# VHH binders against p19838r805to892, part 10

Target 1, 88 residues: p19838r805to892
Amino acid sequence: QGDMKQLAEDVKLQLYKLLEIPDPDKNWATLAQKLGLGILNNAFRLSPAPSKTLMDNYEVSGGTVRELVEALRQMGYTEAIEVIQAAS
Short names: E, the ipSAE of ESMFold2; O, the ipSAE of OpenDDE; V2, 0.75 times the mean of E and O plus 0.25 times the DockQ between their complexes.

## First folded at step 4 (VHH)

Design c04 (framework vhh_8k46_1)
Fold by ESMFold2-Fast, scan of step 4:
Structure c04 (fold): chain B 88 residues (1-88), chain A 121 residues (1-121)
Amino acid sequence: as target 1 above (88 residues)
Amino acid sequence: AVQLQASGGGFVQPGGSLRLSCAASGFTFSSYAMGWFRQAPGKEREFVSAITGSGDYTYYADSVKGRFTISRDNSKNTVYLQMNSLRAEDTATYYCAAKTDHGWVSRFDYWGQGTQVTVSS
């Protein structure tokens, strides 16, 4: 739970790498849909780092770590959840 | 074969303007997103701007937002970068690149030769 700004940069980098792995369901575009930001997927795709652009947008819109973890849970992305929850 | 040819670079004073062009061939241009990247001496390649195949959406790096404008002409298979209010830190070799405008693919797959931009007094 809490503000996205509280996540350490190395944790964010690990999350971004997981979201960029070639997988039809466990990717940044699916996460964007689950977070209600799917309408911006065309813009995110243009970025050289779509996961970072998505997460920056989510953070600015008041997104929380709790809701991020819930979205990842709906995606079945246990590895991504573990990266976030292992952070101090 | 896919080919991208960038042009329009040169010397310009701070505060000046330049327009870069990238001519594309060997693929269905309107189905590809186009991007501009730059690399300054001794630094890593940096993203500058991108535009969707349709031209409906654009994205800019914070360092160039409000100063640079990306556009495309699908009838001419060309993407443009209008650079205004140029600064010394804009000095770099500028590259155009292409990637599929579908799905969740983020990597630019095709790269052209660069065009040198030097901003100096």
Scores: ipSAE 0.016, ipTM 0.363, lowest interface PAE 6.1, mean pLDDT 84

Design c05 (framework vhh_8k46_1)
Fold by ESMFold2-Fast, scan of step 4:
Structure c05 (fold): chain B 88 residues (1-88), chain A 121 residues (1-121)
Amino acid sequence: as target 1 above (88 residues)
Amino acid sequence: AVQLQASGGGFVQPGGSLRLSCAASGFTFSSYAMGWFRQAPGKEREFVSAISGSGDYTYYEDSVKGRFTISRDNSKNTVYLQMNSLRAEDTATYYCAAKLDSGWVTRFDYWGQGTQVTVSS
């Protein structure tokens, strides 16, 4: 939880925008599956801000920046990784 | 053309109940998720609740959980919001909205006109 709280709010907002671009592979739902939260996708998609709802859920479950970056790497989402790493 | 017509608003005292309706036309209703949003005077529009195209899944904002129930009747192309145990802070113009119910589509593209709900003693 501490690790994710190191990410600045503007970095998180940039990530959310990238995850909500219509793309069958590079979206918040695919990321949720990679983070072990895919079972909640039916609820996330009905949220007004699924990327935020997903990331809030990930953070409170003890998720780390390292695991987030690894999930994005498995998705081939270089742009999203750059947003996170440029802020480090 | 897509049309959404919200109705059912009015004046109620705290603790009262109202049922809002939103009649839809111009699209395949069961393929769209429906949502309710509200906006109080001088405040930003906020999400209230949503229901999947099938009706099998629902989502509620924390402040309305246990008090509000969203439902839909696909044979009538209508979504409903049953509001119980109303509070003064529920006073707002309520809007219905529609979006394609797809695995990762989240933006509500179609919006109806609002219906005013006033909770006051």
Scores: ipSAE 0.351, ipTM 0.672, lowest interface PAE 1.7, mean pLDDT 88

Design c06 (framework vhh_8k46_1)
Fold by ESMFold2-Fast, scan of step 4:
Structure c06 (fold): chain B 88 residues (1-88), chain A 122 residues (1-122)
Amino acid sequence: as target 1 above (88 residues)
Amino acid sequence: AVQLQASGGGFVQPGGSLRLSCAASGFTFSSYAMGWFRQAPGKEREFVSAISGSGDYTYYADSVKGRFTISRDNSKNTVYLQMNSLRAEDTATYYCAAKLDSYGWVSRFDYWGQGTQVTVSS
């Protein structure tokens, strides 16, 4: 569970959709800040798929599923946590 | 109405250069991020590059880093793509696109221009 590669592709796609909303508490930019990647938000927002770009960068940086779930919990994003946990 | 007009395409030999231009009208240009996308026949449209409304930030696809440069002139409502060291695989119709330059949440490229054809062949 410590490796983002454990998440199936369809689970990732569902997560991306949930993160690409205008809610300041529940979007990819807030998640990026919680994951320590907020400094890259100016690059992520220029991507055609910011959530995917964020998650690809998080995986390359050695990010874990556990820390992703913890960040989402801090954001109060229960629906996003359910998508991840239902697949494990 | 929002309008984007891409131009500057043409025939060029491998290793050559072209500069594409996209003239924009119908919106507050400096409030929008501008992007370039390309599509070869029978293939999915792929992202090439984007630039923030201010021009301070840029983003490039890995396939074009170091060869292509995106820039903009907000006084002329125009975005440019300087393409150097062109390869046969760069052959495609190139499209310019615009999205609201928003920080803190997603914005997708919602406005699209007509394409300009780039053919790299010897």
Scores: ipSAE 0.338, ipTM 0.672, lowest interface PAE 1.8, mean pLDDT 87

Design c07 (framework vhh_8k46_1)
Fold by ESMFold2-Fast, scan of step 4:
Structure c07 (fold): chain B 88 residues (1-88), chain A 123 residues (1-123)
Amino acid sequence: as target 1 above (88 residues)
Amino acid sequence: AVQLQASGGGFVQPGGSLRLSCAASGFTFSSYAMGWFRQAPGKEREFVSAISGSGDYTYYADSVKGRFTISRDNSKNTVYLQMNSLRAEDTATYYCAAKLDYGWVSPSRYDYWGQGTQVTVSS
């Protein structure tokens, strides 16, 4: 399962950078939709750090690392999955 | 059904080498990180090495760093552990395991476990 709070901050920062790329299939907005948070995408877009705001919201909502990895897998985002898997 | 089949263990003298293999089936192998753990009699299961799904990231316990090499072949659904410069303290049953999430070193983070293969290093 994995509690999001246990994921180290440097791992989260690497993930945020990957989610801020302009690729529509691999950005934070697509991830938000996969995680069931797409209705908040306009609020995330107005944030100075959309990926961080999305992940903070996901964590507060009880989201798990397993579900995050599964969403990234559906997006084909191997690099983002690798960053998470490399965490200790 | 998920299966992980470890093999390649045996008897070897100190300074020798062995190559362990773990053949996987029943899940999308390339999506899972693979780890090797070992357990000596009367001791807890100890982390040895891990490799990410792509093979781009590898991790090693300090006790094996520089002597062991982990690798994988996603076309064959197999992970390998090349063990060089073996020592008596490497004697243990070696297990392979698969995980989807983070956390290389904790056995509880792994989703699937294989049967062990025994490695005995003695003179």
Scores: ipSAE 0.012, ipTM 0.293, lowest interface PAE 8.8, mean pLDDT 85

Design f01 (framework vhh_7d4b_2)
Fold by ESMFold2-Fast, scan of step 4:
Formats: sequence, structure tokens, C-alpha cells
Structure f01 (fold): chain B 88 residues (1-88), chain A 121 residues (1-121)
Amino acid sequence: as target 1 above (88 residues)
Amino acid sequence: QVQLVESGGGVVQPGRSLRLSCAASGFTFSSYAMGWYRQAPGKQRELVAAISGSGDYTYYADSVKGRFTISRDNSKNTMYLQMNSLKPEDTAVYYCAAKLDYGWVSQFDYWGQGTQVTVSS
């Protein structure tokens, strides 16, 4: 499982869409907590696109697709996992 | 009773600097995230910079990173935008905005009337 930069743009856009659905559990803020980036959640909230800002930060910090998928599994976000794995 | 008043706009040549100020009143300033939006004619309003209530976290749009710096002084109820290396494409009306610092929703709730920035050669 590779670096986040290997994910196609359409896959990233669909993931952002799923993370922006108003859900108390399955959202970008919960994902940020699972990825160890929860301390930056206030900064992500200030962005017009929090999911994109989170994922850009995750990529810069050396985040991997494997760890992203594991975080989504912990959240029970099957749809998000399918988007990533169907196109990888 | 929330009021946001912008100042510091003007006309400047490319490569120069301007500093915008936003004076806030009617709410607990340090409890609200603050930001600067801009809108050029025929374009959608875009968020260019934002700062958390504490001042510890900031956001910048890619178009302004490295050129603009957002800051706040909670003792003066004032937020600033230092705009360096201005380009003609920075020409827009700049709006001060405020929102809840800790809410799930990333939308800004309160807006100023705007200040014109014109970068002309």
C-alpha cells in the first residue's frame, strides 16, 4: 500500500464528498482523530474544504493509504474504503 | 449586535503591500474564529485566510500562501491581514467574517460590509 500521492484525483474527490456528509460519526473530523491529526481540527474547520485540507496535511506528513484504510475501518465507513480500493 | 468593520483597503501598485484591519464588537471575540473572504467582479466569494479564536491555528488559500499573513489581537478585538507582494489578480472586495470556533459546520456566520483592494499597474 503506497503513498497518498498515488491516489487518482477522482478517488480523492469522491472521498472528500463522503467525508462532508453531515454525520456525527462518519466525517472528516473523526477521521482526523483516527489519523492522529485531531489537534489540527480547528484549523481544518476554518477551511472551505476541510476534507481536502485534512488529506493534503496527511500527505505532507507522510501518511499512507494503508493507514487511511485502517482508520476508515475503525470508523465503519465501508463506502469510503470501497472508493479507495476499487480504484487502487 | 455583532459588528465587523474593515479598514485599510486602497489602491496600490503590483509588488506593494497593504494591511487590512477588522474591528469586532458585540461578541466574545476570543471565542470566534475569524477570516477574510474576497470577491472579484464575476467571481464567487472565496476564503483567503482564517484564524482560530486562540490564534494558534491558521488557514491560507493556495493563491495567497507565502504572501499573506493573518493575525489577531484578542486584547484589542481586532484581526489583521498583512498582504505582501500584491498582484493584479488580488483586486477584490475583502470581507471580514466570524464563525463559531468549535462547531462541526465550517461556515462563517457574521460578515462586514467589505473594503476594496485594487492592485493596478
Scores: ipSAE 0.000, ipTM 0.174, lowest interface PAE 12.4, mean pLDDT 80

Design f02 (framework vhh_surovatamig_d1)
Fold by ESMFold2-Fast, scan of step 4:
Structure f02 (fold): chain B 88 residues (1-88), chain A 121 residues (1-121)
Amino acid sequence: as target 1 above (88 residues)
Amino acid sequence: EVQLVESGGGLVQPGGSLRLSCAASGFTFSSYAMSWVRQAPGKGLEWVAAISGSGDYTYYVDSVKGRFTISRDNAKKSLYLQMNSLRAEDTAVYYCAAKLDYGWVSQFDYRGQGTLVTVSS
């Protein structure tokens, strides 16, 4: 089921940084939509760290690294995928 | 000029309580989401709690859930953090912080001088 807890802290921090860029196709809000958490996007936006809050929620919900990578692939976010895969 | 002034810190015993206050001036307080962030000795900044401009939504880091309560009084332009069941690991300088926008970048625009909280015997 969920295996997000296996990702090292530095990998997560680099991913959060990539998701905070101002690119409308490559940000945490688009990722949340792809992961089925888009309904919470207004709540995430009010967080001082939206990407971390999103990922914490995804992890608690039993989210998997495989589904995360697939969502990033749908976004065309090659750099974010490489960060995760380099840790594998 | 924008100012955020924290108060209420001090030395407390483990299991004790403290209420931190932040007085804001120089901007439209009710239009900004507000946060409490802390920095333990030799550590980086850690976000602790956040509250929306309206006060309708609150968020907490897992380690303080159930122990800390963030609140605000928009008429008084004040932000509060009620801290209960304090632990040695809560020892830090606590900062009042404001986030200017709701965009993709999660940086704080304004931060006060901080107030020291020491949890020890």
Scores: ipSAE 0.000, ipTM 0.137, lowest interface PAE 12.7, mean pLDDT 78

Design f03 (framework vhh_ozoralizumab_d1)
Fold by ESMFold2-Fast, scan of step 4:
Structure f03 (fold): chain B 88 residues (1-88), chain A 121 residues (1-121)
Amino acid sequence: as target 1 above (88 residues)
Amino acid sequence: EVQLVESGGGLVQPGGSLRLSCAASGFTFSSYAMSWVRQAPGKGLEWVSEISGSGDYTYYPDSVKGRFTISRDNAKNTLYLQMNSLRPEDTAVYYCAAKLDYGWVSQFDYRGQGTLVTVSS
């Protein structure tokens, strides 16, 4: 199991807001692909909160903060990385 | 009754400029994040820009960053898009859309009828 539970709820909520901005490149669907969960993107899209559903799935599958930050770095999503690292 | 009414579209030559407006009514405008989205002929919806309810934060995809500027006047319930250095690929129907500023939902709560922008020589 990863260390995602160490992220405070307010940090997660701010991250979800950033991932729900409908940017064609810097969004939850691209993050899901980078995290190896892209095959579930249609299921996440049907959720009332896709970014939360994605992150909950990532967390229960043993996802780590380190790998999340690396995926965001590959996306060039500096603002999302800053949200996570300011709270770490 | 919630209404979003776009205006300002038209025919413009490459390199030209247009300013779009969206008049909002029937909801607390300052509580909603506002976006411009567009649909080019034969294509799906593409997000163009978003502005927070306060107006303090703006977001752009790389395709329009540096060329387009989103702004709002909460006292007038009006959203704007200043489009500069227009390109043929900017040809689309432009819609304003409203999303509750908090709630994670990627779908917009409201969308207008659209205004056509044609960039052609």
Scores: ipSAE 0.005, ipTM 0.290, lowest interface PAE 9.7, mean pLDDT 82

Design f04 (framework vhh_7yz9_2)
Fold by ESMFold2-Fast, scan of step 4:
Structure f04 (fold): chain B 88 residues (1-88), chain A 120 residues (1-120)
Amino acid sequence: as target 1 above (88 residues)
Amino acid sequence: QWQLVESGGGLVQAGGSLRLSCTASGFTFSSYAMGWYRQTAGNEREWVAAISSGDYTYYADSVKGRFTISRDNAKNTVYLQMNSLKPEDTAVYYCAAKLDYGWVSQFDYWGQGTPVTVSS
């Protein structure tokens, strides 16, 4: 377990930067699919800050840090996991 | 009109090094994230490395520790330094550019590719 609100702001900002990279398998849209929010991807894409909008929606939906880390493991996104775990 | 011009490809022995260059024109280079992809015949294009407009670098696991991406905004050029090359790195390498914001599954601009052959 772990509440998304426990993540420090700088950790979230680092995560957002990693989710905006060009890799089609390691970006916010792929993460949204893994988190069960893929149906909202067109809405996220139209947001001024898609990664932040995705994470805000995930948090409001009761999403946990544990499930976020597991989704990132399924994506093979070691750097993103390291950012989150280094802050724990 | 936009253009990406790649250079530096060629034949090299396993364990050797090559430096690829990609020079951009026709768009505001400093506002774009730059990336390198590679493709072998019959396979999908594989992402290799990217550098953000803010100079943050990202690498595919297969090249991490061996390849280094860098940029020179004054020259509108992105570089890929490839060290400890393996036969598995043999591919056509493509330079690509996209605005450094939001999600895009494909890059906005692509080069024509530069072939790299690593012999055993």
Scores: ipSAE 0.005, ipTM 0.186, lowest interface PAE 11.1, mean pLDDT 80

Design f05 (framework vhh_8pnl_2)
Fold by ESMFold2-Fast, scan of step 4:
Structure f05 (fold): chain B 88 residues (1-88), chain A 120 residues (1-120)
Amino acid sequence: as target 1 above (88 residues)
Amino acid sequence: QGQLVESGGGLVQPGGSLRLSCADAGFTFSSYAMAWYRQAPGKERELVAAISSGDYTYYADFVKGRFTISRDNAKSTLYLQMNSLKPEDTAMYYCAAKLDYGWVSQFDYWGQGTRVTVSA
C-alpha cells in the first residue's frame, strides 16, 4: 500500500536517531530482524546511515506503519512508537 | 553437495534477459530469508537482492529497476528475473538462505552457483 510514505520527514529523522543508539535491544539491526530484513544487516552496517537505508528499503517494499509499530512494540521501544503516533 | 540448487545461468548479449532459479533441497523454505549474491573474477562477493520471510525485498543500487527477486513457497523456489543485462553483470551467482527468526547465529545455506556471462 505504501503506507510508510505518509510519515513526515521530521518523524522519520527522529526515528532514525532512536535506532542509531548502541542498545542491542533498541537499534536498527534489531528492528531489521523484527521486520524480516535481518539477513541484510551486514549490508546495512556498511551504509553511512543504516537506519535510513533500512527504512527506505522497508518503504519501497510496501511496508506498513502498522507492522512497523508492531515490530517496535515487540522490541519494547515505547519512545519510538510515541514519535510515530504523535504524528497521526 | 549444497542444500540449494541454482539454475538458469548462461551466455546472453547486452540488453538480454535471464531468469535464475534456486530450489531448496529439504529445509523449511518459507521460514528462511533468501538472497542472491554474485562474485565477478577478481572481485569480492556482493549482495544483489534479498527477500525476507515476510516478502520484503532489497535491491543493490546497481540492479534496481532491472532485476526482480521473488519466491514461491509452494514450489520451494527462489527466482531472480534479470532484465537489461550489462557486461558488468557477468559473475557467478549464488543463492543463500538464512533463518529469519531470532538473534542466534545460524548456518547460512549456500548453493554452488550458476554462471552468468554477458558479452557480444
Scores: ipSAE 0.005, ipTM 0.211, lowest interface PAE 12.3, mean pLDDT 78

Design kb (framework vhh_8k46_1; at its last look DockQ between E and O 0.15; V2 from the best seeds 0.00; counts 0 for: pae O 6.8 > 2, placed apart)
Fold by ESMFold2-Fast, scan of step 4:
Structure kb (fold): chain B 88 residues (1-88), chain A 121 residues (1-121)
Amino acid sequence: as target 1 above (88 residues)
Amino acid sequence: AVQLQASGGGFVQPGGSLRLSCAASGFTFSSYAMGWFRQAPGKEREFVSAISGSGDYTYYADSVKGRFTISRDNSKNTVYLQMNSLRAEDTATYYCAAKLDYGWVSQFDYWGQGTQVTVSS
């Protein structure tokens, strides 16, 4: 049971776009590490959409919106937090 | 100069098999993930499979899982796609692509010529 399923599809797509922007710190791979999924980064990188593959794995693992927002805060990714919170 | 040359396409009946090859040159092959993509007439290009630079990790599109196997031989600078249990919907031009297998790199930047696969009775 996770609250990640309550995030609308358009919010998730906006988040994925932000995580795919070339940036050494504010990217899907850094987020995966912060969420405890960094060991799967070699597999996520091979996906045609690493951000979606990461978030699908996070959701299946029982990840929460609260922990996602905290990880993004540690990354300094204010824009990504605003996308999530504007929809809440 | 980066070169990717796909080959091995042809005509095959439903249920048949084909093996595609992609010969690479102009870059440090083992540092690059290799991928296969396909495009049917009038359709968008779609992802088929990818393999890490080391060969230790693979990823498959749901439509091909259990039927296709990707592999590579770093000593020959070649990536392969073994296609089994072929279906009419697998008919497409198949392309190989390369991307740096590092960090957050997600985009395939190097693309080769295609090889045509036609599955028909």
Scores: ipSAE 0.460, ipTM 0.735, lowest interface PAE 1.4, mean pLDDT 90
Fold by OpenDDE, look of step 5:
Structure kb (fold): chain B 88 residues (1-88), chain A 121 residues (1-121)
Amino acid sequence: as target 1 above (88 residues)
Amino acid sequence: AVQLQASGGGFVQPGGSLRLSCAASGFTFSSYAMGWFRQAPGKEREFVSAISGSGDYTYYADSVKGRFTISRDNSKNTVYLQMNSLRAEDTATYYCAAKLDYGWVSQFDYWGQGTQVTVSS
């Protein structure tokens, strides 16, 4: 069972913003692939907020904060990790 | 008013090439990401490629990687899609789109008229 609900809404909002930047290595699409949700990327892209849609789906699927951090670490996205860790 | 005018579509045989162009107006072109989407009959519209405002970042759908190249000329307010090694499955109406805020991976807000690409023997 996932624990994404332990992240405060303001932390999630910060993550949404960080994942929407124009960096092909540090964006929601790459994160989705790391999290095993890459097959949904075309659907996410057509949503109003792809990063939010991704994270919502990740949460619903039982994703964990630990796995999220590991995925971000694989991406080298230090800033995103810091946002999560600062809130913990 | 924002306008996006796509052109360059046509009929080609498998293995052929086409170059699409999209001329933009009504906004500060270099500040916005541009993208290409396509829709085949009976199918949903799908993402093809996108490029950041500066042109420094690009993204491609897996189905077109290695075959398509997106580029832009900000001095001409134009985004291009070079399509090589075309396949029958690339047959679709292609649409140019603009993202009118920061973040090239976010939803695109404005769409131009489509240009038809047909790949057939």
Scores: ipSAE 0.019, ipTM 0.285, lowest interface PAE 6.8, mean pLDDT 89
Fold by ESMFold2, look of step 5:
Structure kb (fold): chain B 88 residues (1-88), chain A 121 residues (1-121)
Amino acid sequence: as target 1 above (88 residues)
Amino acid sequence: AVQLQASGGGFVQPGGSLRLSCAASGFTFSSYAMGWFRQAPGKEREFVSAISGSGDYTYYADSVKGRFTISRDNSKNTVYLQMNSLRAEDTATYYCAAKLDYGWVSQFDYWGQGTQVTVSS
């Protein structure tokens, strides 16, 4: 069972912003691939808020904060990791 | 150079239908996802529907799913919104928008002027 509901909403909002900057390696589409959700990127791209749509899908699918942090580490996204860990 | 011109709005009774069109120029149409947004008085602009550049994928807001159909004709550089089973809550100014259908691009960069849809008995 996932534990994404334990992240505060303001932490999630910060993550959405970090994932929508124009960076080819540190974006929502790359995160989706690292989380095993890359096949849904065509749908996420069409939504009004792709990073939120990705994160909502991950949470509903039982995703964990631990796996999220590991994916962000694989992307080299230290700032995003720090946002999550500062909320602990 | 880029123009998006929405049309087809009007007054309609609840349960009625309207078809919106948005003619596009100034960019390679098939490279852009197209979207419809709406804004009612006193509310934020909200997403209605979007369609991929190829037309193979669509996305709908829950409030319109099953009632509205987005489509596109890339030979005519036009996107459409067929609106069926209209309700008073669908009353709004409807805007078409375009974004590059690529990778992680999230933002709709080009916006048309709105067309008014009014659903009232």
Scores: ipSAE 0.400, ipTM 0.729, lowest interface PAE 1.8, mean pLDDT 90
ESMFold2 (binder alone), look of step 5: mean pLDDT 81; pTM 0.806

## First folded at step 5 (VHH; framework vhh_8k46_1)

Design m1 (at its last look DockQ between E and O 0.77; V2 from the best seeds 0.61)
Fold by OpenDDE, look of step 5:
Structure m1 (fold): chain B 88 residues (1-88), chain A 121 residues (1-121)
Amino acid sequence: as target 1 above (88 residues)
Amino acid sequence: AVQLQASGGGFVQPGGSLRLSCAASGFTFSSYAMGWFRQAPGKEREFVSAISGSGDYTYYAESVEGRFTISRDNSKNTVYLQMNSLRAEDTATYYCAAKLDYGYVSRFDYWGQGTQVTVSS
């Protein structure tokens, strides 16, 4: 089972901001693909906060913080990883 | 000039229905996702629904899921919001908005004037 609930809300908010950028290598859409949720990107894009929608779906699907960090690492998104690690 | 002209608002009783329309001009309509937002007095503007440029994808706020239906007619440059089973809490000024149907940010580029929806017995 996932443990995304262990992330504090302020940490999630920081991640949302970091993921809603026009960087093709460090955006929510790329993260979604890394997490196996890329097929939902068309729906996520329509939401008011795609990064939040992605992470909410990831959490509901049983995603883990470890897997999230690994995905971010594959993206080379060091800043996002640091946000998570600073809170743990 | 970009224009979004919303219509269809009004006064209805709980359980009633309304259909909002938003006529767009001044941009390539099919290249934009269209959305509806609403704002009640004293509350923040909230997302209601959006539809992709092609109309193949839709997204709804949880509070309106199953009751509202967003659609579009690209030949008429119009987006619609069918509102069924209306509740008092749906009372708000509804806004039509347009967003490029690509990219990674959530910002809507264009906004229309609001149309008032009042649900009351």
Scores: ipSAE 0.690, ipTM 0.866, lowest interface PAE 0.6, mean pLDDT 94
Fold by ESMFold2, look of step 5:
Structure m1 (fold): chain B 88 residues (1-88), chain A 121 residues (1-121)
Amino acid sequence: as target 1 above (88 residues)
Amino acid sequence: AVQLQASGGGFVQPGGSLRLSCAASGFTFSSYAMGWFRQAPGKEREFVSAISGSGDYTYYAESVEGRFTISRDNSKNTVYLQMNSLRAEDTATYYCAAKLDYGYVSRFDYWGQGTQVTVSS
């Protein structure tokens, strides 16, 4: 069962910023695909903050911090992993 | 040059309706998602609604969902916002904006001048 509520708001804000840089490998759309939410990317893209919309959807879907970190690892996004782990 | 020209604003009583239009030029319209934003004096600009380049997907801010409907006509390079059940809180300058509708693009790059909507008794 999900535990994304354990991430502090300031950690989530840092992640949103990291996921919205214009990088073809390290972006919110790639993360959505790794988390099994890629089919929703057309909707996420329309929201005012796609990374927040993605992460909110992941949270209500029962997503876990462990699975989030693994997805970020598969993307090679070490900086994002460190933000999560430094706050724990 | 890119131009976005919003129109259709005006004065309306609470509960009334208005239809905004935004005519676009200077880019391939169907390749861009279109959005509506609004800003009241002294407040930050806020998102209202967006529609995909094809028109198949839409997104709404919670405060307007069920009352506002975004649509587009790609043959006229125009996006619309039908605003029903208007409230005083909807009073603002309404801006249309465009962003490339692909991949991970998250920012709106083109902005119109806006049209004033005033909801007052």
Scores: ipSAE 0.413, ipTM 0.730, lowest interface PAE 1.8, mean pLDDT 90
ESMFold2 (binder alone), look of step 5: mean pLDDT 82; pTM 0.815

